# Ledger of designs, part 12: VH-VL binders against Thioredoxin-like protein AAED1, chloroplastic

Target 1, 196 residues: Thioredoxin-like protein AAED1, chloroplastic, of Arabidopsis thaliana (Mouse-ear cress) (q9zuu2)
Amino acid sequence: AITGASSGAGIGKGTADSLDTVKVLDLRGNEIPISDLWKDRKAVVAFARHFGCVLCRKRAAYLAEKKDVMDASGVALVLIGPGSIDQANTFVEQTKFKGEVYADPNHASYEALEFVSGVSVTFTPKAAMKILESYMEGYRQDWKLSFMKDTVERGGWQQGGILVAGPGKDNISYIRKDKEAGDDPPVEEILKACCA
Key: E = the ipSAE of ESMFold2; O = the ipSAE of OpenDDE; V2 = 0.75 times the mean of E and O plus 0.25 times the DockQ between their complexes.

## First folded at step 6 (VH-VL)

Design m10 (framework fv_navenibart)
Fold by ESMFold2-Fast, scan of step 6:
Structure m10 (fold): chain C 196 residues (1-196), chain A 124 residues (1-124), chain B 107 residues (1-107)
Amino acid sequence: as target 1 above (196 residues)
Amino acid sequence: QVQLVQSGAEVKKPGSSVKVSCKASGGTFSSYAMNWVRQAPGQGLEWIGQIIPIFGTANYNAKFQGRVTITVDKSTTTAYMELSSLRSEDTAVYFCARSTYLFDYPGSEAFDIWGQGTTVTVSS
Amino acid sequence: DIQMTQSPSSLSASVGDRVTITCKASQDISDYVAWYQQKPGKAPKFLIYYASNLETGVPDRFSGSGSGTDFTLTISSLQPEDFATYFCQQWDSLPYTFGQGTKLEIK
């Protein structure tokens, strides 16, 4: 597992090639090539650890707070989770998330982007403190979704990230790979990447 | 450093209720789940349920749902398990035990610190 | 519910022996297993989490291995204080379940 943040024109080509064969599912179950999400527009794409994740829900919320800025810049806000379409629909119903939501049940996008996975990056005091903080702020975990075998096997130790891409299928301008659960970049770093 | 200290032994009649306490001391209260596990004489371990204190969220083993209530008093860092409609089969040592971490997914659900146990005897 | 089955149910051994205890899950639980040691009249003591990670303060003669459905706890050179009952526990899904225990006795 590889971890960190990268930005700039030079980072796109190898990653774009890896994503060429990746498809995600919209909320109706249609297969969408992932690069279509930024083919004709710029997109901020947040990758959740799973759809029940309280820290991922908090990240979705702080990104959604900046949706007006993104809209003004012609930038789409997208969330992808490594679960099923049913789990994605439950996420939308529970969170009322204002961006677009897609499911990647086979983790193909996570593999292509080489997001971090592992027991040790999930078991940190920092992650525990972030969860506590999030709950004090009113965010809640879906424990049933969190403990489903599909989630556990294919998302349990999986970390997420943030991508800024487009317009253009091969134009990937920012990649952040989360180092541990709750490793949020400053929102200003994301806004500079998408919306200067 | 962190200790879990449980209330003393109880002798109860069939049909009554028992409430066992578990006080955490010597560390932070805020970043763990508290579990209840019982062990009948000469038998293995059976999970009853858990509470996540910061959220007030409780999860129960279906075998006990409807008879068990797990609560927490954050001001005294004390968790409680109340078991009602007691039967002779409920005679056991009841342990509280802390989950190692409270993470958003899945977390280590191993029990790193255990209380000393509370013997509950159900007899006429 | 996930069933955890340990073998053997009891084992006689001598100080200095290598001891292996096994635990089998009724379904794939990845590596979501912990091991505990319990002495008569005492609460269980935490030994291992995530199948192979040793808890701080546990002697390095203890080790765990396995994934999927089959897990083992090994004590490489048995000491007098190691005679106890050992339990595995899964946390792949609620309810958490334990093996029936393996009692390690002096030969």
Scores: ipSAE 0.000, ipTM 0.462, lowest interface PAE 11.0, mean pLDDT 78

Design m11 (framework fv_navenibart; at its last look DockQ between E and O 0.03; V2 from the best seeds 0.00; counts 0 for: pae E 11.1 > 2, SAP .513 > .496, placed apart)
Fold by ESMFold2-Fast, scan of step 6:
Structure m11 (fold): chain C 196 residues (1-196), chain A 124 residues (1-124), chain B 107 residues (1-107)
Amino acid sequence: as target 1 above (196 residues)
Amino acid sequence: QVQLVQSGAEVKKPGSSVKVSCKASGGTFSSYAMNWVRQAPGQGLEWIGQIIPIFGTANYNAKFQGRVTITVDKSTTTAYMELSSLRSEDTAVYFCARSTYFFDYPGSEAFDIWGQGTTVTVSS
Amino acid sequence: DIQMTQSPSSLSASVGDRVTITCKASQDISDYVAWYQQKPGKAPKFLIYYASNLETGVPDRFSGSGSGTDFTLTISSLQPEDFATYFCQQWDSLPYTFGQGTKLEIK
């Protein structure tokens, strides 16, 4: 139901309820209820478009630059991607991401959060500009991961988002649904939501 | 499907300029970067620069900065490389080559399609 | 700029031989490496991307490996049409740079 950035009392109970049955996989393949990621702590949860995505890797990098601030506030940094555990492990190995990584191969979390999908929101002039800028800044797409048969077959046009939740399973304090590829919030907006 | 066809050979005097064209046919032009690469006789490959057609923005190798201009005419799907203040050391075969970005499928950051090359000779 | 050092500069081989060409980057470039084949008088032909991914239509006897700074191109059983010059290229950062080339010659 929520489009773009939202925070505070305006976030409906329905968002927490929609996640109640959702499970994600850790890097060892264990099933974890997604709400366990923030039941006993606050978490910043970044949702990638896929594990090969250049813009998602750039987002992971700029969030990781603020991990010390998040740690000081008792906040976990989490990345979820809509791919396999093998793809998640490849992402960790290639990026050296210092946060926690989980896989959601059936995209249950993306469906529950109603993240945007489609070619028209992936291929926009603004998205193309952000991809070019990211490439010029040294971020690279993993073409093999991006165009694996299973990624293409599920559409490959999934958008991500950012969630700030916890402590407490029903406590969702911030949600941002990406409107198009490369629709990154200022990191200061995320820090205000998690750490102010 | 996509082909890159370059203009014909050029013979130039030192101090003059040369403008080489590269016409793309059989595919979408705007989702790619067009690169220019040269090869001196018996030598290796040297990247000159690129243009991103969707933005018209160009990036150049610092070695050629100030002497090279890369442009694109979207209506004719033709990229151009103009090199000024020519020296004998600029004698080479000049290639255009396509690299892909995010929205090209199957994609890679490598140079997947090449023009046939344009010989530029700078002498006398 | 990232320097790509290719070795050997030339290699003599016979049909059926296993051939290995190496390429070394002056800094860590992860797996952002492509390989090209060039025959006399022709433009380079794309063979391999991301160090080890074979381009569609390229024979299975070609393979690439490596990450970080050290990369190899292998031809498992050399065919007559494989005698050519081979180049590695990095696309980790601009400017893009190539190795000097390895000329594969018939014995």
Scores: ipSAE 0.000, ipTM 0.469, lowest interface PAE 10.7, mean pLDDT 78
Fold by OpenDDE, look of step 7:
Structure m11 (fold): chain C 196 residues (1-196), chain A 124 residues (1-124), chain B 107 residues (1-107)
Amino acid sequence: as target 1 above (196 residues)
Amino acid sequence: QVQLVQSGAEVKKPGSSVKVSCKASGGTFSSYAMNWVRQAPGQGLEWIGQIIPIFGTANYNAKFQGRVTITVDKSTTTAYMELSSLRSEDTAVYFCARSTYFFDYPGSEAFDIWGQGTTVTVSS
Amino acid sequence: DIQMTQSPSSLSASVGDRVTITCKASQDISDYVAWYQQKPGKAPKFLIYYASNLETGVPDRFSGSGSGTDFTLTISSLQPEDFATYFCQQWDSLPYTFGQGTKLEIK
């Protein structure tokens, strides 16, 4: 388990270097170096706990609401989840997420970025309340995805975060690591990082 | 990893009460419902009831209504099931089992984690 | 209450066999079904839920299918450790109810 959370503008070159060896899968199963996602463009990259996660879907939604602003700024909206390609496709089908979606079934990017992982940081009282709020707002968790073998084996305890990077593989200008499930930053913070 | 550890075996007389405990570890106690299920010797599984710690509400199988009380201690992440007016037919292994619960959504309510079981024997 | 009727009550099979266990609900319960494995003297173990090939921390040889009233648990190639009793469960409505169980024995 990886513990620790950080937020701020930019990360060290060491982290960027760690990402150089990380590959994610597009919806067709092609391996893509993760750094290529922001090599020639700026990107907002949201890392989900898993593709069925209600809080992750809420995050995806509020980011997608700002996609026009991102597009106007030449910024790509990207979501990465730790599940399989099939899970990623299911996510897109269910949520109609307008950004790019990639799978990281090995959690390689999550490890490289040192996102927090643990049961205690997933099911906190605060997270529980946020989950309930998300449901009250109409968001739903996909339980089939949530109970898939890989997710279950990992427990769904892997936390995500938000990255703003590019253009340039080493140009990571913003990172927020979730301290717990539902630790979403204000969308204005993201827009300031990507599009100001 | 989340674990459910139950109290030890009980031997009771007819008409008495039994209270079984189920301690949850792993910090996820408030996010799930705790269910109680029993299994008589050589028989199937029977759902007794559940409690939703975050709301403090309990749901009971009507079969046990009036005889069963399910409670929780959030500070110790422990659930309790008390069954009164015990009968010989109440002899069974009693399990606690965790399930997901959302009051406004019929999500997965499968029992993904179980306690080891508590044998309750009711005999004269 | 919703009744869950499993069939067969008992089944003998050999290692390597394809095994199918069915569960019939007394009413339409969509796909709100879970399957459990129980070995003697042990608590039930969660296997799968919903009607899909999706698995939950169990070997890929276990799969579930069905919707409405008819559900199936399939073991594609029986392994020695799979001999146990299996239960279905519905969570369409309270009270939760289980099938009576299927004892899978070695032939």
Scores: ipSAE 0.018, ipTM 0.564, lowest interface PAE 6.9, mean pLDDT 88
Fold by ESMFold2, look of step 7:
Structure m11 (fold): chain C 196 residues (1-196), chain A 124 residues (1-124), chain B 107 residues (1-107)
Amino acid sequence: as target 1 above (196 residues)
Amino acid sequence: QVQLVQSGAEVKKPGSSVKVSCKASGGTFSSYAMNWVRQAPGQGLEWIGQIIPIFGTANYNAKFQGRVTITVDKSTTTAYMELSSLRSEDTAVYFCARSTYFFDYPGSEAFDIWGQGTTVTVSS
Amino acid sequence: DIQMTQSPSSLSASVGDRVTITCKASQDISDYVAWYQQKPGKAPKFLIYYASNLETGVPDRFSGSGSGTDFTLTISSLQPEDFATYFCQQWDSLPYTFGQGTKLEIK
């Protein structure tokens, strides 16, 4: 069943059509059609606000804690961020994230999925509290990545989301668009969507 | 009326340590990076490191080789810089200075508010 | 580390003169440059960020320009209060670095 911002089986097909021409970069800079990430296997795809974001690093860690469950179900774990491949590589080195990581420097996937952007959804009391909680749990903002021009120009106000899709380019079974910074679903909601 | 007020001048012997405080008032403390910059007599400016009070994480200039620790006390809105194993070359005025990228898009890492400076003299 | 090289190191000028100070980065830093004014015994005062954006309260006789590696601070008509030392600063990457300063003195 489709959950999050859209519901009903037909909505997944419309979302897939929006991504038809979208490409992302792997860590070596090769262009990959985004739908190839789930055409031959189911995938949980997390879309980060940017590669330096403490809230996104916490989400990535929470999802990675469940990678064994995903692997047992034949489900790939993927993270997409709106920065350069250099920023993506720095993220991987700093976090040791066990899933696949892709860069979307043009924000093409974010635009196609109509993820939320704006100051009013970035600077909220809930986001501030979640940042504090993440800090107490040992997560840290990377201020160098956060201060890079690409991040400032494109990623500072950008929100993300989570998809569960595949197998099959058109098979999007779950989409959740973050309403504000730090708007995490319970990880069990993701597991229910990907992993029976 | 954002102000940064630093602790007073200190005279230290080589091999000792110094801890300089920087108290922020008149604004949101947690939204800003606190930076430390020093200036030797008649010389230019040298960045030492930074911390974001809400996160407690710090970035340091590698030149200081683990001799510097930057910390924050959020309850008193005060940042601290401790420099250990002091040498005569560490004689300088030490400034705290704030910057923000955290909530100020498109933000800058420029230092918009500076403390008055703390003179540290290291001599035998 | 990115080196910031200012020129000239010192400059004598009269009230009313037009003054230019240049700053060159050792690598492309886009527009991630700030400029500061410092008077003796005082902390630096913030003037310009993003190479050309004037901070609020700074007189419009101050201007900045440049991108990439070459940056300029211009004072279009010097006033008595402008005699000070000026620093550029890059904030493209850590560690943040400053130019060595340009001392602007009364002719």
Scores: ipSAE 0.005, ipTM 0.460, lowest interface PAE 11.1, mean pLDDT 81
ESMFold2 (binder alone), look of step 7: mean pLDDT 89; pTM 0.925

Design m12 (framework fv_navenibart)
Fold by ESMFold2-Fast, scan of step 6:
Structure m12 (fold): chain C 196 residues (1-196), chain A 124 residues (1-124), chain B 107 residues (1-107)
Amino acid sequence: as target 1 above (196 residues)
Amino acid sequence: QVQLVQSGAEVKKPGSSVKVSCKASGGTFSSYAMNWVRQAPGQGLEWIGQIIPIFGTANYNAKFQGRVTITVDKSTTTAYMELSSLRSEDTAVYFCARSTYLFEYPGSTAFDIWGQGTTVTVSS
Amino acid sequence: DIQMTQSPSSLSASVGDRVTITCKASQDISDYVAWYQQKPGKAPKFLIYYASNLETGVPDRFSGSGSGTDFTLTISSLQPEDFATYFCQQWDSLPYTFGQGTKLEIK
């Protein structure tokens, strides 16, 4: 329903409850309760559309640009993608992303957070321009990852978001649900949520 | 072949500002960070800061924070470094240098292409 | 900030000599180190990246090694054009920092 940004200490109860049964996979394939990612620390958690997505790779890059600021504040940078552990490892090898990467092959976190999905929110005039800009800027989509079985079964239409949570499993202080492909918040908004 | 071509030598008074340009020829700003490095006469290299044009963001060495501004004009593929409140200790050769930035902070490669340098002399 | 310390600060050598320059980081920087050559009045020239990878066009008498905190640049058989100042640099974290330089002079 709500696809914009929400922030403040009042967020968390309902969202934390919906995440209670959600597990993600680390790069070795170990199951980790998603709330463990922010149990003892604050975390900025970016949710990718899929691991091959050009716009998601650009978002990963701009968040990684501020990793030293996050580290200085004791904040972890985390990326979750809705694919397999093999796809996550390919993403890490291709991008050299400096944050932590986790896989959610069953899309349970995306369903719990009610992230948007659909053709009409993926192929918009605005998204088309952002994809063209990203290609002109040197970012590339991984077509092999984009055509993997799990991505194809979702039609490639899954949208992501950004979460700031912790310390504490029930402490969700910021949530932004992307309303269309390439719907990036200003990085300053994320830094205010995690680090100011 | 990408070349970085810098503006000419400057002589400035203490307290003034200087703006040095660095034009990329034969290339674009896609996937690159532009860095500024200075070298005082007979001394070593000192990193001033960088801009990542695709994000529009600049990062500065704390030593220069508040005195330096790095900008880019994408239409002319030119990066600029402006240094204010000049002191005699700012007398140096100022270099622009390119690093490849794709997917991580601060960048994925070392400085592979360098400008020829711009001599800035600060004297009364 | 990460401090990069080179040894020696200067050395004299003859053509044909094997020359070794060392660079020490104040903390673990993995292999995020580069080496540059600078001749008087010129911009630095990129030689080596990721501690040991030689840039295209750089003669194979140049080699780099090391990881963590200790790094070495070696010139196996010094040539006349190699007399220059050499700098190491870390790009593990901001701010980027350079060693103080090693001046290689004719004996």
Scores: ipSAE 0.000, ipTM 0.440, lowest interface PAE 14.7, mean pLDDT 80

Design m13 (framework fv_navenibart)
Fold by ESMFold2-Fast, scan of step 6:
Structure m13 (fold): chain C 196 residues (1-196), chain A 123 residues (1-123), chain B 107 residues (1-107)
Amino acid sequence: as target 1 above (196 residues)
Amino acid sequence: QVQLVQSGAEVKKPGSSVKVSCKASGGTFSSYAMNWVRQAPGQGLEWIGQIIPIFGTANYNAKFQGRVTITVDKSTTTAYMELSSLRSEDTAVYFCARSYLFDYPGSEAFDIWGQGTTVTVSS
Amino acid sequence: DIQMTQSPSSLSASVGDRVTITCKASQDISDYVAWYQQKPGKAPKFLIYYASNLETGVPDRFSGSGSGTDFTLTISSLQPEDFATYFCQQWDSLPYTFGQGTKLEIK
């Protein structure tokens, strides 16, 4: 249960139940039950390792390229990061990400979803290649933001994932837990889960 | 856990060359640049150059360019620094040290260091 | 090349003292500064990156601050194992350059 994608009607019922007590923060600092993000709509929810992450910014860019397709299907594009509201606002200002951004400073959603954490899964040979490719393509990591004391204390080695959920609080139709930094599924796989 | 293990001490004559090795054990070169730094007796640290193994590129401090060559053998995870036309002022401890590949290639702090190799140039 | 100048070159202190070491860059380097500790006969040990971020395993009595051209390393309550030489390093541009070092000695 480290990596892989799962799909199917209601496949995340147990996972949805684990998210019932989880709240995330919008850019203004309001607490939002995480399941409200997909209660009345379908959402693609990308979980970043942290808001400074170069590979997470590259993933956000790839997903944003398909936002028009998602919009046409009534699907929201959401990014959640395990940092502060200030870090989330800095992320939006620097990247101009077209989707919705939320902060989860206590990692409650990451714990509920059982995302992978650890230095050994962040610096694998595959992750290193993807980091180098991303830098060659013009993506940059904000290391000050990434390694701020509070970010490191809250899990700088945290891995992310991708979720497709809704409409309906219990309806999780796709879950991908990242095995290592930069473990990106093909965007076509995400589009089939949300929009086909 | 990654360790950098360097070759043993060398005594060389002026005008000769020295080649020092640095083997990464417990890890790979994939996410890092390998740097070479020297320290003359009782003095500070001086950066010589770096290699970025995944790109196959090396960058040198202009002070040493033309007489230093840094190479890597990916199969043995070993980096090498060869310094030619040795002078008495090249007497120093030579360290290898890794840095992260982000922001600017080879940027950031040197988080892991080799134990050092003493090179003595004497007539 | 960017010059890094440390002050003082040496200082004497007692266990329990608050110690501050400064480092000046010859040009604006934002916060691209690291700090190292070196004990006699040993390789340098990484302490701080991005001017103010502690490496994992480094005691929290160590702190860094500064941006632009002026940087400081502070040890809030000196311990016996802290007597060493400290170096700052810029990594804003190649070639990487170090300060000349500050030797911290027992008073």
Scores: ipSAE 0.000, ipTM 0.444, lowest interface PAE 12.8, mean pLDDT 77

Design m14 (framework fv_navenibart)
Fold by ESMFold2-Fast, scan of step 6:
Structure m14 (fold): chain C 196 residues (1-196), chain A 123 residues (1-123), chain B 107 residues (1-107)
Amino acid sequence: as target 1 above (196 residues)
Amino acid sequence: QVQLVQSGAEVKKPGSSVKVSCKASGGTFSSYAMNWVRQAPGQGLEWIGQIIPIFGTANYNAKFQGRVTITVDKSTTTAYMELSSLRSEDTAVYFCARDSTYYWFGESPFDYWGQGTTVTVSS
Amino acid sequence: DIQMTQSPSSLSASVGDRVTITCKASQDISDYVAWYQQKPGKAPKFLIYYASNLETGVPDRFSGSGSGTDFTLTISSLQPEDFATYFCQQWDSLPYTFGQGTKLEIK
């Protein structure tokens, strides 16, 4: 049985309805209705766990390698992260990501899409807290630890996903919800959903 | 084929405002940025700004920022440029022009142009 | 802003002549240059993009060349319908900027 991926006409009707009030921020801070990202074009929309996620950056890199294929098909490549506009701009500066980047600091898109979140899918709550306590005690002077603490406080256990949507704001043709960190579909599965 | 049709000539007094329209047909309106460019009599072309219709997001040339507003009505596939606090040096032909590539590919040259709207500012 | 400077501002030529118009950018813009033709009372017409690629429907007597800061538009054998004003445009970055124009007049 498959629980993490779905595709086909009409499968996104309920999800599209839940996205109707969701807005994301572009790099200039403008509020964009999320469905406008695929209203007049097809889009591959990758949702990051957070902008500092090394595994999410690897996913962004692999998708960016296929941007020319997506461009040839008229398909936009979009990355949405659950962080701030400042974190989104830092991500673009550090990665040179060739697609579009948007911020969702309140996680409204992640909630509407019912992406998995919380310590229970990464670790047991007890184990996760003990690991965090150990890092905090041993490495509290490390700048990366400070960033990791901020990431945890901003939903560091938030999982991402990928959708293929449009053209048309109600047209969601593919959705894949990540189960935990490193649960990436093959890029070829995404290319089959978006491109010929 | 894509066609851009602009509103008719305007004669305005200094200090007033003008709003020019550009109706697009024959293509995908929302997927291409729409630009406004002006040309004073016998002079060259000057870019005023652009709008990305799908988002309604506008970018302006700093020279005009604060007195120009570019908007779009997606239901009528029409872009508008409103210029306020008109001066005699605003006398020009105003053109709308479409980006030659989808807006998500970034900056581009312009493949389709409106016929132009003459705006004359005189006392 | 990137300044585009065209030369000459005008030139006189006869049908059958080879005509060259130049355009200089104030900074490196790679090959992000387009050329337009404008006839009196008309909107500009898109001719060339990426410095050397002809737009569909443009006669092959038109050609473009250049990279970096120096660009050239050439008409290999001038026809009566080619008498017009020609503009270069950079599209490397916003704001978009144009050359001042070169008026091609019948000799």
Scores: ipSAE 0.000, ipTM 0.452, lowest interface PAE 15.9, mean pLDDT 78

Design m15 (framework fv_navenibart)
Fold by ESMFold2-Fast, scan of step 6:
Structure m15 (fold): chain C 196 residues (1-196), chain A 123 residues (1-123), chain B 107 residues (1-107)
Amino acid sequence: as target 1 above (196 residues)
Amino acid sequence: QVQLVQSGAEVKKPGSSVKVSCKASGGTFSSYAMNWVRQAPGQGLEWIGQIIPIFGTANYNAKFQGRVTITVDKSTTTAYMELSSLRSEDTAVYFCARGTYLFDYSGSYFDYWGQGTTVTVSS
Amino acid sequence: DIQMTQSPSSLSASVGDRVTITCKASQDISDYVAWYQQKPGKAPKFLIYYASNLETGVPDRFSGSGSGTDFTLTISSLQPEDFATYFCQQWDSLPYTFGQGTKLEIK
C-alpha cells in the first residue's frame, strides 16, 4: 500500500522477507540473489518502469551525477529494469550509465515490492506535466506511441521505485514506490538516506 | 516536413579519412537519434552507429569501433560521420537516418532517410 | 548480435499476385521489427513498425504480422510500383541489424 517515501528501521524485515526468493540477472546473464546487491555494502537501488523509459533515464542520470558522493560513503549505485538482458545492455550502451545494471525480465522484484501498476497511474496530470517539462528540455517525441505500444509490450503499466538497503540483507532503510509516471524524489532525500 | 540532406560524393585513397554530413530540416533535432547506415554495391544494409543529441552519447557497431566518429553541430542541425583508415571494402553508399528515440523506448526504427552519399575508395 | 534472415532472397511475381516475405530473428525480439522498401538508386523507405503498424501514406495492400522470432510482410495485390528490395530490421537491442533483403522482380 506504500506509494510514497518511507524510511526507518521498521520497514526492513518485512520487505526483505518478500525479496528472499528473488533473483536478478547481471549483464552476462548470471543469476544473482537480489539481496546480494546490499549484503556486504549499502546500495541505492533504482527500479525503472522499463529500460526505454526516458524519465527513468533522466533519474538514472541525476543519480549518477551523485556517484562520487555515494562512492565516498561506500554506497553502490544500482539500476534494475523489468526487461531482458539485451535491453539492459542496450540501455548501458545508449546512456553510458556509470552504476551497476541488472535485468528482472519476470518482474519478480517489482511484484515482491508491490510497486504500483495500472493505466490510470501512468497517464496522470502530473505525468503530463513531466512530459511537457521533458519536451521543453528537448524531448519532442511521439508520446502516444511510447506510452501505448512500448509500455504495454514490455510489461503493461508497471511503475518503479527506489530502495536504500544494506549493509546486510535484511537492512532496508528507505523505500519509495513511484505513484505515477515521472514521480521523481528530490535527490537530497536519497542522499540523506544513503550518505548523510 | 522532415528532410535530411547529405553532402556530395567522395573519392578517397586507401588510408585516408572521409567526413560525411547530414543536415536536418523540419521537425525537431535534439530529441531524435541520428543514425548512419551503409550499403556496399549489391549488398544489404549495415548499421554503423548512432548519436542521441539530447544525451550527447554515441554508440557504434563493434565492427567500426575505433575507426568511426559520429558528431553533431546543434547550431546548424547537422550530424557528421567520420570514417578513418579507409580500405577498398569501405566503398559504399552511406545513409543518414533519423531514429525514433521514443519517450519510453530504447530502440530505434528509421522513419526518415537522407539521399545517400557515395564513397569510393580507390588508388 | 541478433541475426535477421529473410526468405526468399529473391522472388518473381506478377501484378495482382499476393506476395509474402518472411523474416526470422535468431532470438525472441517480441515485435520490435520494422520493414523498409528500397528502389534502385534510392534510399530505403519506411513501411512498417512494431511488426504490424503501417506508416502513414503507405498503401493498405501492405501488411505486417508476427511476434517472437517469425515475421512476415504481405502485399495483398501487387502493383507495378511495388517491385523493389524489401528489408526487415530489429530494434530490440544494439547493434541494430537488418535482414539480407528480398528482391521482388517482375515474372
Scores: ipSAE 0.006, ipTM 0.498, lowest interface PAE 9.6, mean pLDDT 78

